# Designs tried in a protein design chat: VH-VL binders against q9h9l3. Part 5

Target 1, 176 residues: q9h9l3
Amino acid sequence: PRKMVAIDCEMVGTGPKGHVSSLARCSIVNYNGDVLYDEYILPPCHIVDYRTRWSGIRKQHMVNATPFKIARGQILKILTGKIVVGHAIHNDFKALQYFHPKSLTRDTSHIPPLNRKADCPENATMSLKHLTKKLLNRDIQVGKSGHSSVEDAQATMELYKLVEVEWEEHLARNPP

## First folded at step 1 (VH-VL)

Design n8 (framework fv_nivolumab)
Fold by ESMFold2-Fast, scan of step 1:
Structure n8 (fold): chain C 176 residues (1-176), chain A 121 residues (1-121), chain B 107 residues (1-107)
Amino acid sequence: as target 1 above (176 residues)
Amino acid sequence: QVQLVESGGGVVQPGRSLRLDCKASGFTFSDYGMHWVRQAPGKGLEWVAVIWYDGSEKYYADSVKGRFTISRDNSKNTLFLQMNSLRAEDTAVYYCARDQEWELPYYFDYWGQGTLVTVSS
Amino acid sequence: EIVLTQSPATLSLSPGERATLSCRASQSVSDYLAWYQQKPGQAPRLLIYDASNRATGIPARFSGSGSGTDFTLTISSLEPEDFAVYYCQQYSDWPYTFGQGTKVEIK
């Protein structure tokens, strides 16, 4: 029934001018918002830009971080065969170098009923922060310390639950 | 301008306890992680312990874990190292050292003068 | 733990000569490596951080290079005040570890 998880990843900048996004933290929560996975992840490439204002990642978090190859294996074991909820989730999957089936993917940045409930244009891409404030009356991603991927994954799951029945019915009628 | 001054060193018998203090001045103490590093006579440097800027996280070298406790009082700009069950192998000059602002752990940009602890029977 | 091995143990040179000190890590530390100078009876002084960045007030004759497991500290032309023990330190993984030191002494 509820073989569903929510994911949120934080990325740092690697490669030329720090323009490549590399995985540096991943949080996964279950349907009820309980944490299943939360680890700092060491990219295989030199970190040029921590993007700390957004990612919340600092050099201290890299000291005992799980190497990318190991973390990826752990994460994929959790995601495989489950419905995975995320916000702009294509970025998370790209950072994981992973393809998840479209039929099992739910992206809260592209669910028209969710935007409608928030009084936003149905086909616009709204931020997680905006949707969470409008629909859950909760402020996330506050301050200068960066985002919490646990907080973001929990908010993402709660947002999806607001439209779950309607959206699952839509997907059943309009399969990928 | 930045100063770190250690105190509390001395001669102590094995099995006894000793507390080291490190007084900080010339910077906002509560913004920095702090470390203890020791150096046995004629030997190299050995990292001992670290405490986060807000006191929330602490880490220890395996050689001292369970015997030493690092703590800080941000209102008094003071770092502490409580040393219990002292051994002859703990004989060293103990330095307090400052980590960089907000980020921990890193390199040590400022060091105190050191305080000598001698554990002998 | 990550072991740092410094070589040579002792480097005997005259003022004006170039000094090259090596530090090798047992596993990759990326560029999370610092160099310190220690004179007898004194606390260590930070020279280089993040493998190649000079600390504030450190003369231009000091330079650091390397990444991963192989690092070098270079003093382009030794001054009398540069004769000291030099330590490398990694901050890539717990516990923090130092090399055993290289003593630069007057020939």
Scores: ipSAE 0.006, ipTM 0.464, lowest interface PAE 15.6, mean pLDDT 87

Design n9 (framework fv_nivolumab)
Fold by ESMFold2-Fast, scan of step 1:
Structure n9 (fold): chain C 176 residues (1-176), chain A 126 residues (1-126), chain B 107 residues (1-107)
Amino acid sequence: as target 1 above (176 residues)
Amino acid sequence: QVQLVESGGGVVQPGRSLRLDCKASGFTFSDYGMHWVRQAPGKGLEWVAVIWYDGSEKYYADSVKGRFTISRDNSKNTLFLQMNSLRAEDTAVYYCARDSGYEYGKYYDSEAFDIWGQGTLVTVSS
Amino acid sequence: EIVLTQSPATLSLSPGERATLSCRASQSVSDYLAWYQQKPGQAPRLLIYDASNRATGIPARFSGSGSGTDFTLTISSLEPEDFAVYYCQQYSDWPYTFGQGTKVEIK
């Protein structure tokens, strides 16, 4: 088994006009798609905008949520030293206030071969929903209760597996 | 205030050209894909064209392909529709609309239209 | 191109009644379907996206359901301001297409 995990975080808006992205949920799955972590996370600041359209987060989810400091510690323990796969993953790392080595980071929104397989421009940033539908024939971020970060993390890992051999070879020849 | 304002509509003879502008304000224009949608008098909505947030991709309805050109200037927060070889059938109110297909302030995919302009009327008549 | 067919063409109801509007796609659009409301002289307003998600600011009386080819917009109890034309739209494939519209009018 590879020492590789996929992560998907949901962020809510805090600070002036809700413009600051604060972590509100995190899901981490292993190479086979098994859940290693899935918790709602309480931001240290007042939530101004739940961004429910993308996050799926509602006030009810915050009632027993894990405080940010505790959740961050748990998450970093899982990520440290592993290859971490995500989609637009810079946003997740920023919300975690964490620096993950570029050599161990895989961002499915910035993998040209993956876009090529989906008949999309190689340098465009395509949504996880679009890539998953085109390449896996699966609909994610569907339904009435908002997005499942577990489903998103699982889809992200499956997408990466489609180009894993090619992309790992590319990174070996062109280290970040 | 998030707002889209169209301009450039008017009366034009068949076979002539007209350019429509759509000025965006109240949001980061360069983060969003943009669309043109038209509506003939007393008729339904018809999708016309899309341009991605960075101008890298464009798609057109078959009825306008080869005659209309969509473009944008992100430094001016402005979307354009260049309409050439106009026909009577192009008579419509033209709306610009913002693509909602984004996460965390970046355009990732094309989806529904969450913000619309007020529309500008184009009448093609002899 | 994907054709969207709305029914009925016109729905005549009184305030307080339930409105049910249908949209049928010529091929599967999965959940890539939106509903818009348009009042005379105004631009369309997004009500529902991804078949069932209510847009921000839209009252709870509006709900969407369905997947694949058959979709429904329901207004649980009509308010005076709800009498308008409603359009469905697919964004599953290019070109994007709209239904012909359903007019909800006062009986």
Scores: ipSAE 0.000, ipTM 0.493, lowest interface PAE 13.0, mean pLDDT 88

Design r1 (framework fv_reozalimab_arm2)
Fold by ESMFold2-Fast, scan of step 1:
Structure r1 (fold): chain C 176 residues (1-176), chain A 125 residues (1-125), chain B 110 residues (1-110)
Amino acid sequence: as target 1 above (176 residues)
Amino acid sequence: QVQLVQSGAEVKKPGSSVKVSCKASGGTFSSYAISWVRQAPGQGLEWMGGIIPIFGTANYAQKFQGRVTITADKSTSTAYMELSSLRSEDTAVYYCARDLEYYDRSGYYYGMDVWGQGTTVTVSS
Amino acid sequence: QSVLTQPPSASGTPGQRVTISCSGSSSNIGSNTVNWYQQLPGTAPKLLIYSNNQRPSGVPDRFSGSKSGTSASLAISGLQSEDEADYYCAAWDDSLSGYVFGGGIKLTVL
């Protein structure tokens, strides 16, 4: 049986005009919500735009941040061979410059049964905050510092657990 | 091509609340954030808060914390700003603005590039 | 109470070059990009400069922006009567977790 983890990443803008989204924080939690990884990550390119409103990343976080190449190696060792849960997870994998097999990927922004439980249209893309409030009666992404990627990863895992049995059965019958 | 259209002017009594709407047309509503900015007569611009509909995240300026609520309804492409416990000092024009970050072949775009026409809120007895 | 500091007024004649300053701190301009907004009387603000020095489509190239340390400047070359407006600088502030504006400057052309 494969182990399952949830991931949430934050990105900053690098390159000309801040055009490129570069990884600046990554949080990974296990099935029970325990933190396996949570590091600020220093992009290899100069940061043009911290995107603090969305990312929660500030200049002070970069002072002792783990260099991208080292962080990427650590993260990939955790993700390899596991079922990885995320919300709009393609953005996280792109920032990691990593391909994770679709058969081992679970994206809570694209699970019709989860929307159904939230009384939302099955084919709509719902925010993590909305699904968490509706289904777990919990407010996330509150406060002054942008998103807590740990909090987001924990909420994402709990949301997936609500539909895990049904969705795993669906995927077994309808492989990606 | 994105246009923001706000609800009409309101006259409110002290202690009441007001809810201003901002309806987007053109473009994908969830692809950008909406900020709310106010301007008292003859005064400067003041950011109240904003929402990123795709994440469902709302952030508020400290001055308005506890009495402003910003929401978005993706089905109607409409953002809302509700301000409670109104005082005469809340008399202002309230603007919604598209606060976007996106990338295309031409590069990165950032800032409040499309603004609503403004909603005048007058608080008087 | 403006977090970013701008002069309250400036004036110039047509054809002149005018520079508008904006001073902040390490938590705003020092860490984040600066936007500039133009507001004509009775209208909503218009984005004039983003990412310190970039112009949106439709903004004439006589408008330019710059940033150094915790300060930013908007330069208007070949000043025209239609440039008479209020100008605001803005940046995200990390310590306040929000956008902050300058107090605005009234530019008079005559």
Scores: ipSAE 0.005, ipTM 0.496, lowest interface PAE 13.2, mean pLDDT 84

Design r10 (framework fv_reozalimab_arm2)
Fold by ESMFold2-Fast, scan of step 1:
Structure r10 (fold): chain C 176 residues (1-176), chain A 127 residues (1-127), chain B 110 residues (1-110)
Amino acid sequence: as target 1 above (176 residues)
Amino acid sequence: QVQLVQSGAEVKKPGSSVKVSCKASGGTFSDYAISWVRQAPGQGLEWMGGIIPIFGTANYAQKFQGRVTITADKSTSTAYMELSSLRSEDTAVYYCARDTEVTYYGSGDYYTYMDVWGQGTTVTVSS
Amino acid sequence: QSVLTQPPSASGTPGQRVTISCSGSSSNIGSNYVNWYQQLPGTAPKLLIYDNNQRPSGVPDRFSGSKSGTSASLAISGLQSEDEADYYCAAWDDSLEGYVFGGGIKLTVL
């Protein structure tokens, strides 16, 4: 596989009124979409809002979940030195309390050629669900079960592959 | 418990603009999307657009593109809807409504359902 | 015309079960959650059902929703006089990139 992975995290609400986003699941896939990591993660703080509509996280998933500190170490070992693809990936990195080099980061919510292929305004922040339906003719995040971070990471990698050649050439000319 | 309170009724001439406000009280503002929906007399509901204050992103229904501007001021917990080039057909009650809490993480999700509604603002366009 | 199709009117008697239909397409109901709003005369709309079949706190359990393919239904069991209202279905439309409503149905309790 190329030295490129895609990541998608699910967050739950902690802190006052559940407004702090805390990592509760992380999935990482390789270039071909094979799962490298997929674990439920136990936040160190009390979960106020499971945000199940989006996260797919329920109380039962927290039983035997990997503690945040341990999960973070495992995840960072996978991400370090690789090109990391994600959708609105700054939220994932924030939840991980991690800084990944901008030169090795690819955010499918901020790639103008991808929006152009989907007949969307180039500067709009389109949802992963919308881009995946438009460009891959695939429905993700279906039903009330919440998002599957594996499904989202796989879709994100496939979306990036549609513009990979063009975007890597752009980044070579316009380093971040 | 959050409540949305809208500005008072407006009477406008054709060709003018109207700006309606929607102030949130009793809760957090920036973590929720705010939609604007109108209803002409005796007619159904029509979504005009919305804003996600935490991201600064506004989205508009295609019918209103170019005429509507939706903004938000996080410091005053107030959303605004401005409609320009008013016609008699714009006579309606204009509602603001809170969409669900915006949890944007990797996938993003936007306008889902409106759980809290303002009382409505009547805008009458007449000569 | 409205993007989602609803009958313009329906009626029932107290205690009856009534069903309100909503028809759409693959870009709206077929791919997204359906929500239902109740509008009592002279008031703002109120969320009645969200995410196809979920009930907000304070909504009686006699209200239920369902979705199949590109169609959705709102069922009201044990109809009561206070249920006399306009009912709207709604969903996000992927092709229009907007939230769309049905034309609304006037439910009269006889």
Scores: ipSAE 0.000, ipTM 0.496, lowest interface PAE 11.2, mean pLDDT 86

Design r11 (framework fv_reozalimab_arm2)
Fold by ESMFold2-Fast, scan of step 1:
Parts: structure tokens; sequence; C-alpha cells
Structure r11 (fold): chain C 176 residues (1-176), chain A 123 residues (1-123), chain B 110 residues (1-110)
């Protein structure tokens, strides 16, 4: 098979009233869940809202964070030419200012067989936390100190592996 | 064309440490990982660990955890493997090798090998 | 013992076909690609086959690899005296989170 990785990004609020989502952490894992990349990333704009409850990012993480342009280059080298798995992955690609081919993109928030296995409506976008609890019997994003993008990327890969054979066959018959 | 050139043979006493170097020549070691493999006299190959220099991440085989440290200096394109608390059983040829595909563990293989460094542990 | 199992020795005559086996488990060969290395006496190992059946530049098509379930095989057709060497299979092991080798097989060309 083609190389496959899973990605999860954390964003902070920049711009007026913190309404712009800017990349502040990125984690990438391989098929088996080994970490290939995990860095705090310094946005080019002033951080107005750390969104710590969700992002897990605090001011101290920014002190030695990798500048956005450098981090982006490193991340894109890993993603290019690979099947990239994510959850609501459009948000991650937007934060990276990156286009990844649809034929090589797998979004676990939009895979009908995965929702079906979780006894959820096929057309609903379910949270990563809910799918992971239902299908893997594992609690992620626990507590109020923010999410671990490593934990989220690992869970995302494991969720995809539950439907990989069925979904790859579907995509081969119905190319995007 | 990348070549990996290792440091020369070492003779060490039990309890000491050894640090072997591996320099990429004819290119850089960016965009690939470096793995370390040893072979005791008349024995098979044994993976010790590896490092992805651009990310600074190292992974070690459980048997060597706590005794081995793998590092890399990007400015000199040189990787290092340091093994501490040496025993006579650590007498072996130590190889560094390039892992061109570090993103998928199912695709892990070593395509370019150093010439080897003989480390003898004796009293 | 090695994590992957190989016979300790094999032999053949020039021109014959020899098959070298390698047996593992679901956490290594069953889940990951198999690689093969050739080691001539007194030299560093050389990559012969990667990703189950791919040949690096410079490796003759006489060498081929295959994998079925938790086992893999290296086939050498048209055996030559230069093929006398030790052969190792290898794969990533998900359970050990590391790269593992077979014990190696000494191939003698009679």
Amino acid sequence: as target 1 above (176 residues)
Amino acid sequence: QVQLVQSGAEVKKPGSSVKVSCKASGGTFSDYAISWVRQAPGQGLEWMGGIIPIFGTANYAQKFQGRVTITADKSTSTAYMELSSLRSEDTAVYYCARVPDYEGSWYYYMDVWGQGTTVTVSS
Amino acid sequence: QSVLTQPPSASGTPGQRVTISCSGSSSNIGSNYVNWYQQLPGTAPKLLIYDNNQRPSGVPDRFSGSKSGTSASLAISGLQSEDEADYYCAAWDDSLEGYVFGGGIKLTVL
C-alpha cells in the first residue's frame, strides 16, 4: 500500500477578538501510531486567545516554538505524496495554508461506514472523542487542560484502520 | 551519492563508554533517518535504535534502553551512538545505516550502510 | 533466539533455484513489509529486497521476494558462486516498537 500518516493540529485565536484560527501545534503519527512530528508553532500574528481548554496551549509553549514558515515546510515534506488521515481535516489544512489532493485525503468525520459502526447517523459529523469512546472504548481529551494533538492523531489513525479495507475498496470503485 | 563513513576501531575496558561516529559524505543526511545495528563475532544482526535528525527524535530497542544514546549534529552531517556501562558481551562490529523512508514503520529498511566500527571490550 | 525464524543453513549448486524462508508473527511480518539483506564474508550487509518484493538498483532480477501471512521467502534463481553469503530477513515489530532481524542463514554454493 501507499504510505499513510495521521495529523492533528491545535489552533489559537488571532486577529480581531481572536476570531482567526492560527496554527500553534501540529502532531503527525505513522500507521502504527509512532510520532513523526510534534512541535509547538509560533503564529506570525499576536495571539489574542489561547483557547487553552481545547488547544492545551499556554503562553509558556510559545517561548521556544518553531516559527510558522519553518514548521510549515517541515510538515509539508512529511505529508506530500502520502495518504493523510485526519478528523475534520479541512480545518488542519486551512491552518497550514495547504492543499492536499482529495484522492489522498481521509477524513474520519466524513466516513459513513465509521458512523454506522458507532451506531450514529451516517450523515452526521461526530466528534473524535465520541467515535473513539464508542469504537475503541478509550477516553481522550480528558479534563479541562486542553487536548493532546498526539493522542488525537493516534486515535484518528486507529479509527481509520477499523474501516480501512472497506473504505479503500469504496474509493477505488468511486474515485473522488 | 551518499556514503556513510564511521570512526575507527576502539578497545575499551568493562564499565567504560564508547562513542562511535557516522558521517554522511557526498550528500547530507536531511530527509532520512540513521539506524544503528550491531553484530557480535559469529552472531547475527541486532538493531539498537535510530534517529530522525531533522526532528531530533530517537527510538531505542528495549534491550539497550538506558545504556544507548543516539544523537545527530546536522551542521556536520554526523550521527553518533554512545553505549555506556560496557560489558564483554558488547564486543561487536557496530554499523550505522540510512533509513530512506522514516514516515511509515511498515516501510522501514536500510539501503546504505557504513563500513562498520569494531569495538572490543576486554580487560 | 531471534524474533524472526530462519533455518541456520542452506546449500545449492550453480544454476539451481534456492528458496530461503523466514517465519514471524502477526506483530511483525503479518503487519509490516519484509526486507532482505545479504552479507558477504567480512563486509557490511547489503540491501537485497525491500517492501516484500522490490529490488534496489544494481540487484539482479535473479533475486525475488514474496510474503504470505506471517511468512516470507527469498528466491535466488540461477545460483552463482558469488551468492555464497549470509542472508537475513527483517521487519518492523509493532509489539516491540522496533526493527527485528531473523537469525540469518548461511548459504553455501557447492
Scores: ipSAE 0.000, ipTM 0.477, lowest interface PAE 14.9, mean pLDDT 86

Design r2 (framework fv_reozalimab_arm2)
Fold by ESMFold2-Fast, scan of step 1:
Structure r2 (fold): chain C 176 residues (1-176), chain A 125 residues (1-125), chain B 110 residues (1-110)
Amino acid sequence: as target 1 above (176 residues)
Amino acid sequence: QVQLVQSGAEVKKPGSSVKVSCKASGGTFSSYAISWVRQAPGQGLEWMGGIIPIFGTANYAQKFQGRVTITADKSTSTAYMELSSLRSEDTAVYYCAREGYDFWRGYYEYGMDVWGQGTTVTVSS
Amino acid sequence: QSVLTQPPSASGTPGQRVTISCSGSSSNIGSNTVNWYQQLPGTAPKLLIYSNNQRPSGVPDRFSGSKSGTSASLAISGLQSEDEADYYCAAWDDSLSGYVFGGGIKLTVL
């Protein structure tokens, strides 16, 4: 396997009117889609809005959830020195309060060749659900129970693999 | 009672490379992460990087990025650390050490509990 | 130049309690767990404490760890002559993206 992982995080609403996004689950998969990490994470602040329709997080998941500081340390040990793939990954890194090197970051929401394969404008930010349906003929994020961060991380890795050779060559010629 | 057994001492010229091996015996090799830590004469411990053999994933300390390569061969339960562009300040004892890795949770379980005996690398002209 | 700060030396007499300090910052000890290692002369390091205060199998209960804010301490109760060694603290550093060690402390049993 390559030194590459895919990550997807689920956030809940904290702070005034639940407008602050706080980490509540993180899933990390390896190049082949095997789960390396999948934990519910307890935010240090009071949860105002579980955002269950999108996050899949319920109050029951916070029982025995890993405290944020501990989970963050565990996640960073896995991410450090690796190419990290995500979709709109800046949101995941913000929730982790972490800055991953740009040279080792791959964001499937900002890869022009991937949009081109999906018959979408190269500069548009397309959803993970749309790209996965269009390019992998697979439905993700279905139903009313919320998203699976494992499913999202796996789809994200598979999407990146479709353009990996082309995009890595581009990055070698045009370093970030 | 897992043991980590390292390759023998090396004497190298500046600008060359060295590859140190670390063979695990007894117990399950693949269930642990393997770290490399060095110690210059009379100095403290310095982490170089580590690998999780079951995934082949390696992480490197920033100071060694570009000069160090850590690999593992699961069939022989052996981890390797190769350091290139050697300088006199690379003279040190190099240790491999294992750290428990929880496969279900995908993270390290606790500190470096088993250490190799160390490999002395001397860089001189 | 170590990232975690330890005193260079400490001493005690048999039967005493000695405490070894380790000072860091928010990016290492403040955000991550601390491990402690003992190194006897001419030997590889040995894990004494992991996850701030947990003992591996085979480590005597005379050894205990604690953490408060950006600092950690290793306490050795009932000091014995065989405890004469170098002691290192270690933690993951978020800013450096790697493990960092203290400079080590030489403990002398008088």
Scores: ipSAE 0.000, ipTM 0.451, lowest interface PAE 18.2, mean pLDDT 84

Design r3 (framework fv_reozalimab_arm2)
Fold by ESMFold2-Fast, scan of step 1:
Structure r3 (fold): chain C 176 residues (1-176), chain A 123 residues (1-123), chain B 110 residues (1-110)
Amino acid sequence: as target 1 above (176 residues)
Amino acid sequence: QVQLVQSGAEVKKPGSSVKVSCKASGGTFSSYAISWVRQAPGQGLEWMGGIIPIFGTANYAQKFQGRVTITADKSTSTAYMELSSLRSEDTAVYYCARDSYEILKGYYYMDVWGQGTTVTVSS
Amino acid sequence: QSVLTQPPSASGTPGQRVTISCSGSSSNIGSNTVNWYQQLPGTAPKLLIYSNNQRPSGVPDRFSGSKSGTSASLAISGLQSEDEADYYCAAWDDSLSGYVFGGGIKLTVL
């Protein structure tokens, strides 16, 4: 098996008027879509805005959530040395306060062949929801109860698999 | 273009600590990481760690974990590296460098370097 | 010791082509891009090559980089006396979660 995982993080608002995005959930799945990690994470700062409609996070999820520093260590242990797939993954790495090697990073929001398959402009940043509906004929992020980071990570892996052969060949010839 | 200017040479006793500053001018301080690299006399380059100022988060090389602290003050565009429990083996030139890590691009190379700060540890 | 392996020294004559090797493993060069730094005597290092084969502005085209598997090479064509310096390869190491350097090579132009 290829050493590849997909990640999706949910953030809540901290700081003045909830302007700062802080990690509050992280889901990691393997190549086949099996869950390797899925934990609610307690930010070190006071939560001002749960952003529940998007994050799916409620106050109840924070009761036994893993403190940020501990969760970060667990997550980085899983990501280290693996190809990490995500959608707009720089936001996830920002929330994790983490450097992941560019050569091992696959961002489904910035893969021109994937946009091309979806009949979208190659240089546009398309939403995960749009690409998943267009290419996998699946509706994700449905309803008003918030997103499932597990569902999003699984969809992200499946999207990458559609262009994996072509994109890995491109990266081998054009290293980042 | 960004220029990095470091504080002056230091002479320290074993067991003490040293704090070196690195002031950025001419560019966007917070959009990049700042790395610290040292070089002992006649030896090669050794990465100590780095900080991303917009996150306030530092990463350290395993060898220095527990005795190095890297911080940044965005208001003064200055990064700091503090090394504690100094030993004679810590005698080196310490460089700060702008790490090319950008939030959106994630590249990892050091394109702008400070002039270096000589730290001598002697009893 | 250094994580990446470089020969300790190399020499050449003006006009010659010199190649400097750098050897690593799957956790560093095998998985990440390689950068090269030039250090002239008494000065701070300078970025010479980034992302395996890219030149920053101001670096002459006689310098080029390449990478294959877990190894990388720096080539200097038309060697000049001002190229006499120490050269370091570097890459991120996934297992160490840190940036690693080669031991450096002293290039002498005679």
Scores: ipSAE 0.000, ipTM 0.475, lowest interface PAE 15.0, mean pLDDT 85

Design r4 (framework fv_reozalimab_arm2)
Fold by ESMFold2-Fast, scan of step 1:
Structure r4 (fold): chain C 176 residues (1-176), chain A 123 residues (1-123), chain B 110 residues (1-110)
Amino acid sequence: as target 1 above (176 residues)
Amino acid sequence: QVQLVQSGAEVKKPGSSVKVSCKASGGTFSSYAISWVRQAPGQGLEWMGGIIPIFGTANYAQKFQGRVTITADKSTSTAYMELSSLRSEDTAVYYCARSPYEEGYYYYGMDVWGQGTTVTVSS
Amino acid sequence: QSVLTQPPSASGTPGQRVTISCSGSSSNIGSNTVNWYQQLPGTAPKLLIYSNNQRPSGVPDRFSGSKSGTSASLAISGLQSEDEADYYCAAWDDSLSGYVFGGGIKLTVL
């Protein structure tokens, strides 16, 4: 069986002036876009800035949120041994305080064939919103009520599927 | 330039705990992961776990989960490994070692090692 | 038991080429880079090769590494008496979420 998932995380601001990004929601979908995990996560530090316009997170979401330590264990259990797809995925791994093997990581913000299909320079870093609109003709992250991490994870998986065969062949020939 | 200096030898009784320290000197330790590796007399190397000090979150080998705790104190540039419920088979030399921290935690290999700490478990 | 398999011993004479094998699976060597460590008696291990085939500063070019599929090899050309040591391969294992070592090989220079 295909062992591939896509992930997207939402962060809130903690620490001085809310400048530290702390995990507050994580969504994981399988190859077909079915949700495997979607939980609000309670940071161990005081939330200074919910960053609601981008995160979609409000104080009410924290009332029954899963504590960070528990959520992290659940998430890592799902990610371990799987190919993990994300967009600018280093931010997600940083928020999870987690390393994932480079050989099993696929970052849709750094796949040259995907940029080429979108008529963008191969070395450019394009937003998930732009690539999704250009290649899938779909609008995501609409409005000012915050992003849906489920929607973002699903879009990320669909983008990867457009270049999967080509990129996996490239990686087999040029192992990271 | 950077070196890892470990605490001295320990003799412990069965059922007790031991806590070994590993102090990084000569450089910053926020850019590196610290692993703990043990070697029983006449045996091979065994990875116990590691920590990325900037995050303070550790990852453990399955064999040691529940018995080992790895921590780091950034203010003193010191990592610690505590092993509980000691048995005679825990008698070994315990090493700390660093690896550069990037996406592949152990990708670059452990390039600097501590001198080792002998832990003897006996009654 | 060791997750990565190495022969327990090997020998050579000065000037010979010796190759040390390391066998794994798709979850370790097949998916991740291989490191090699040298351990002289009574000392801490020393990193000899990282990222399959890269040498740290100070490691002679007569040491080289390679990887093919789920196996890796360390080659020592122009064998010298000071190369007598234990050698370990190592890699990250995705299924175990941990770093794993081979059982080690004792290299004797005759």
Scores: ipSAE 0.005, ipTM 0.541, lowest interface PAE 12.1, mean pLDDT 86

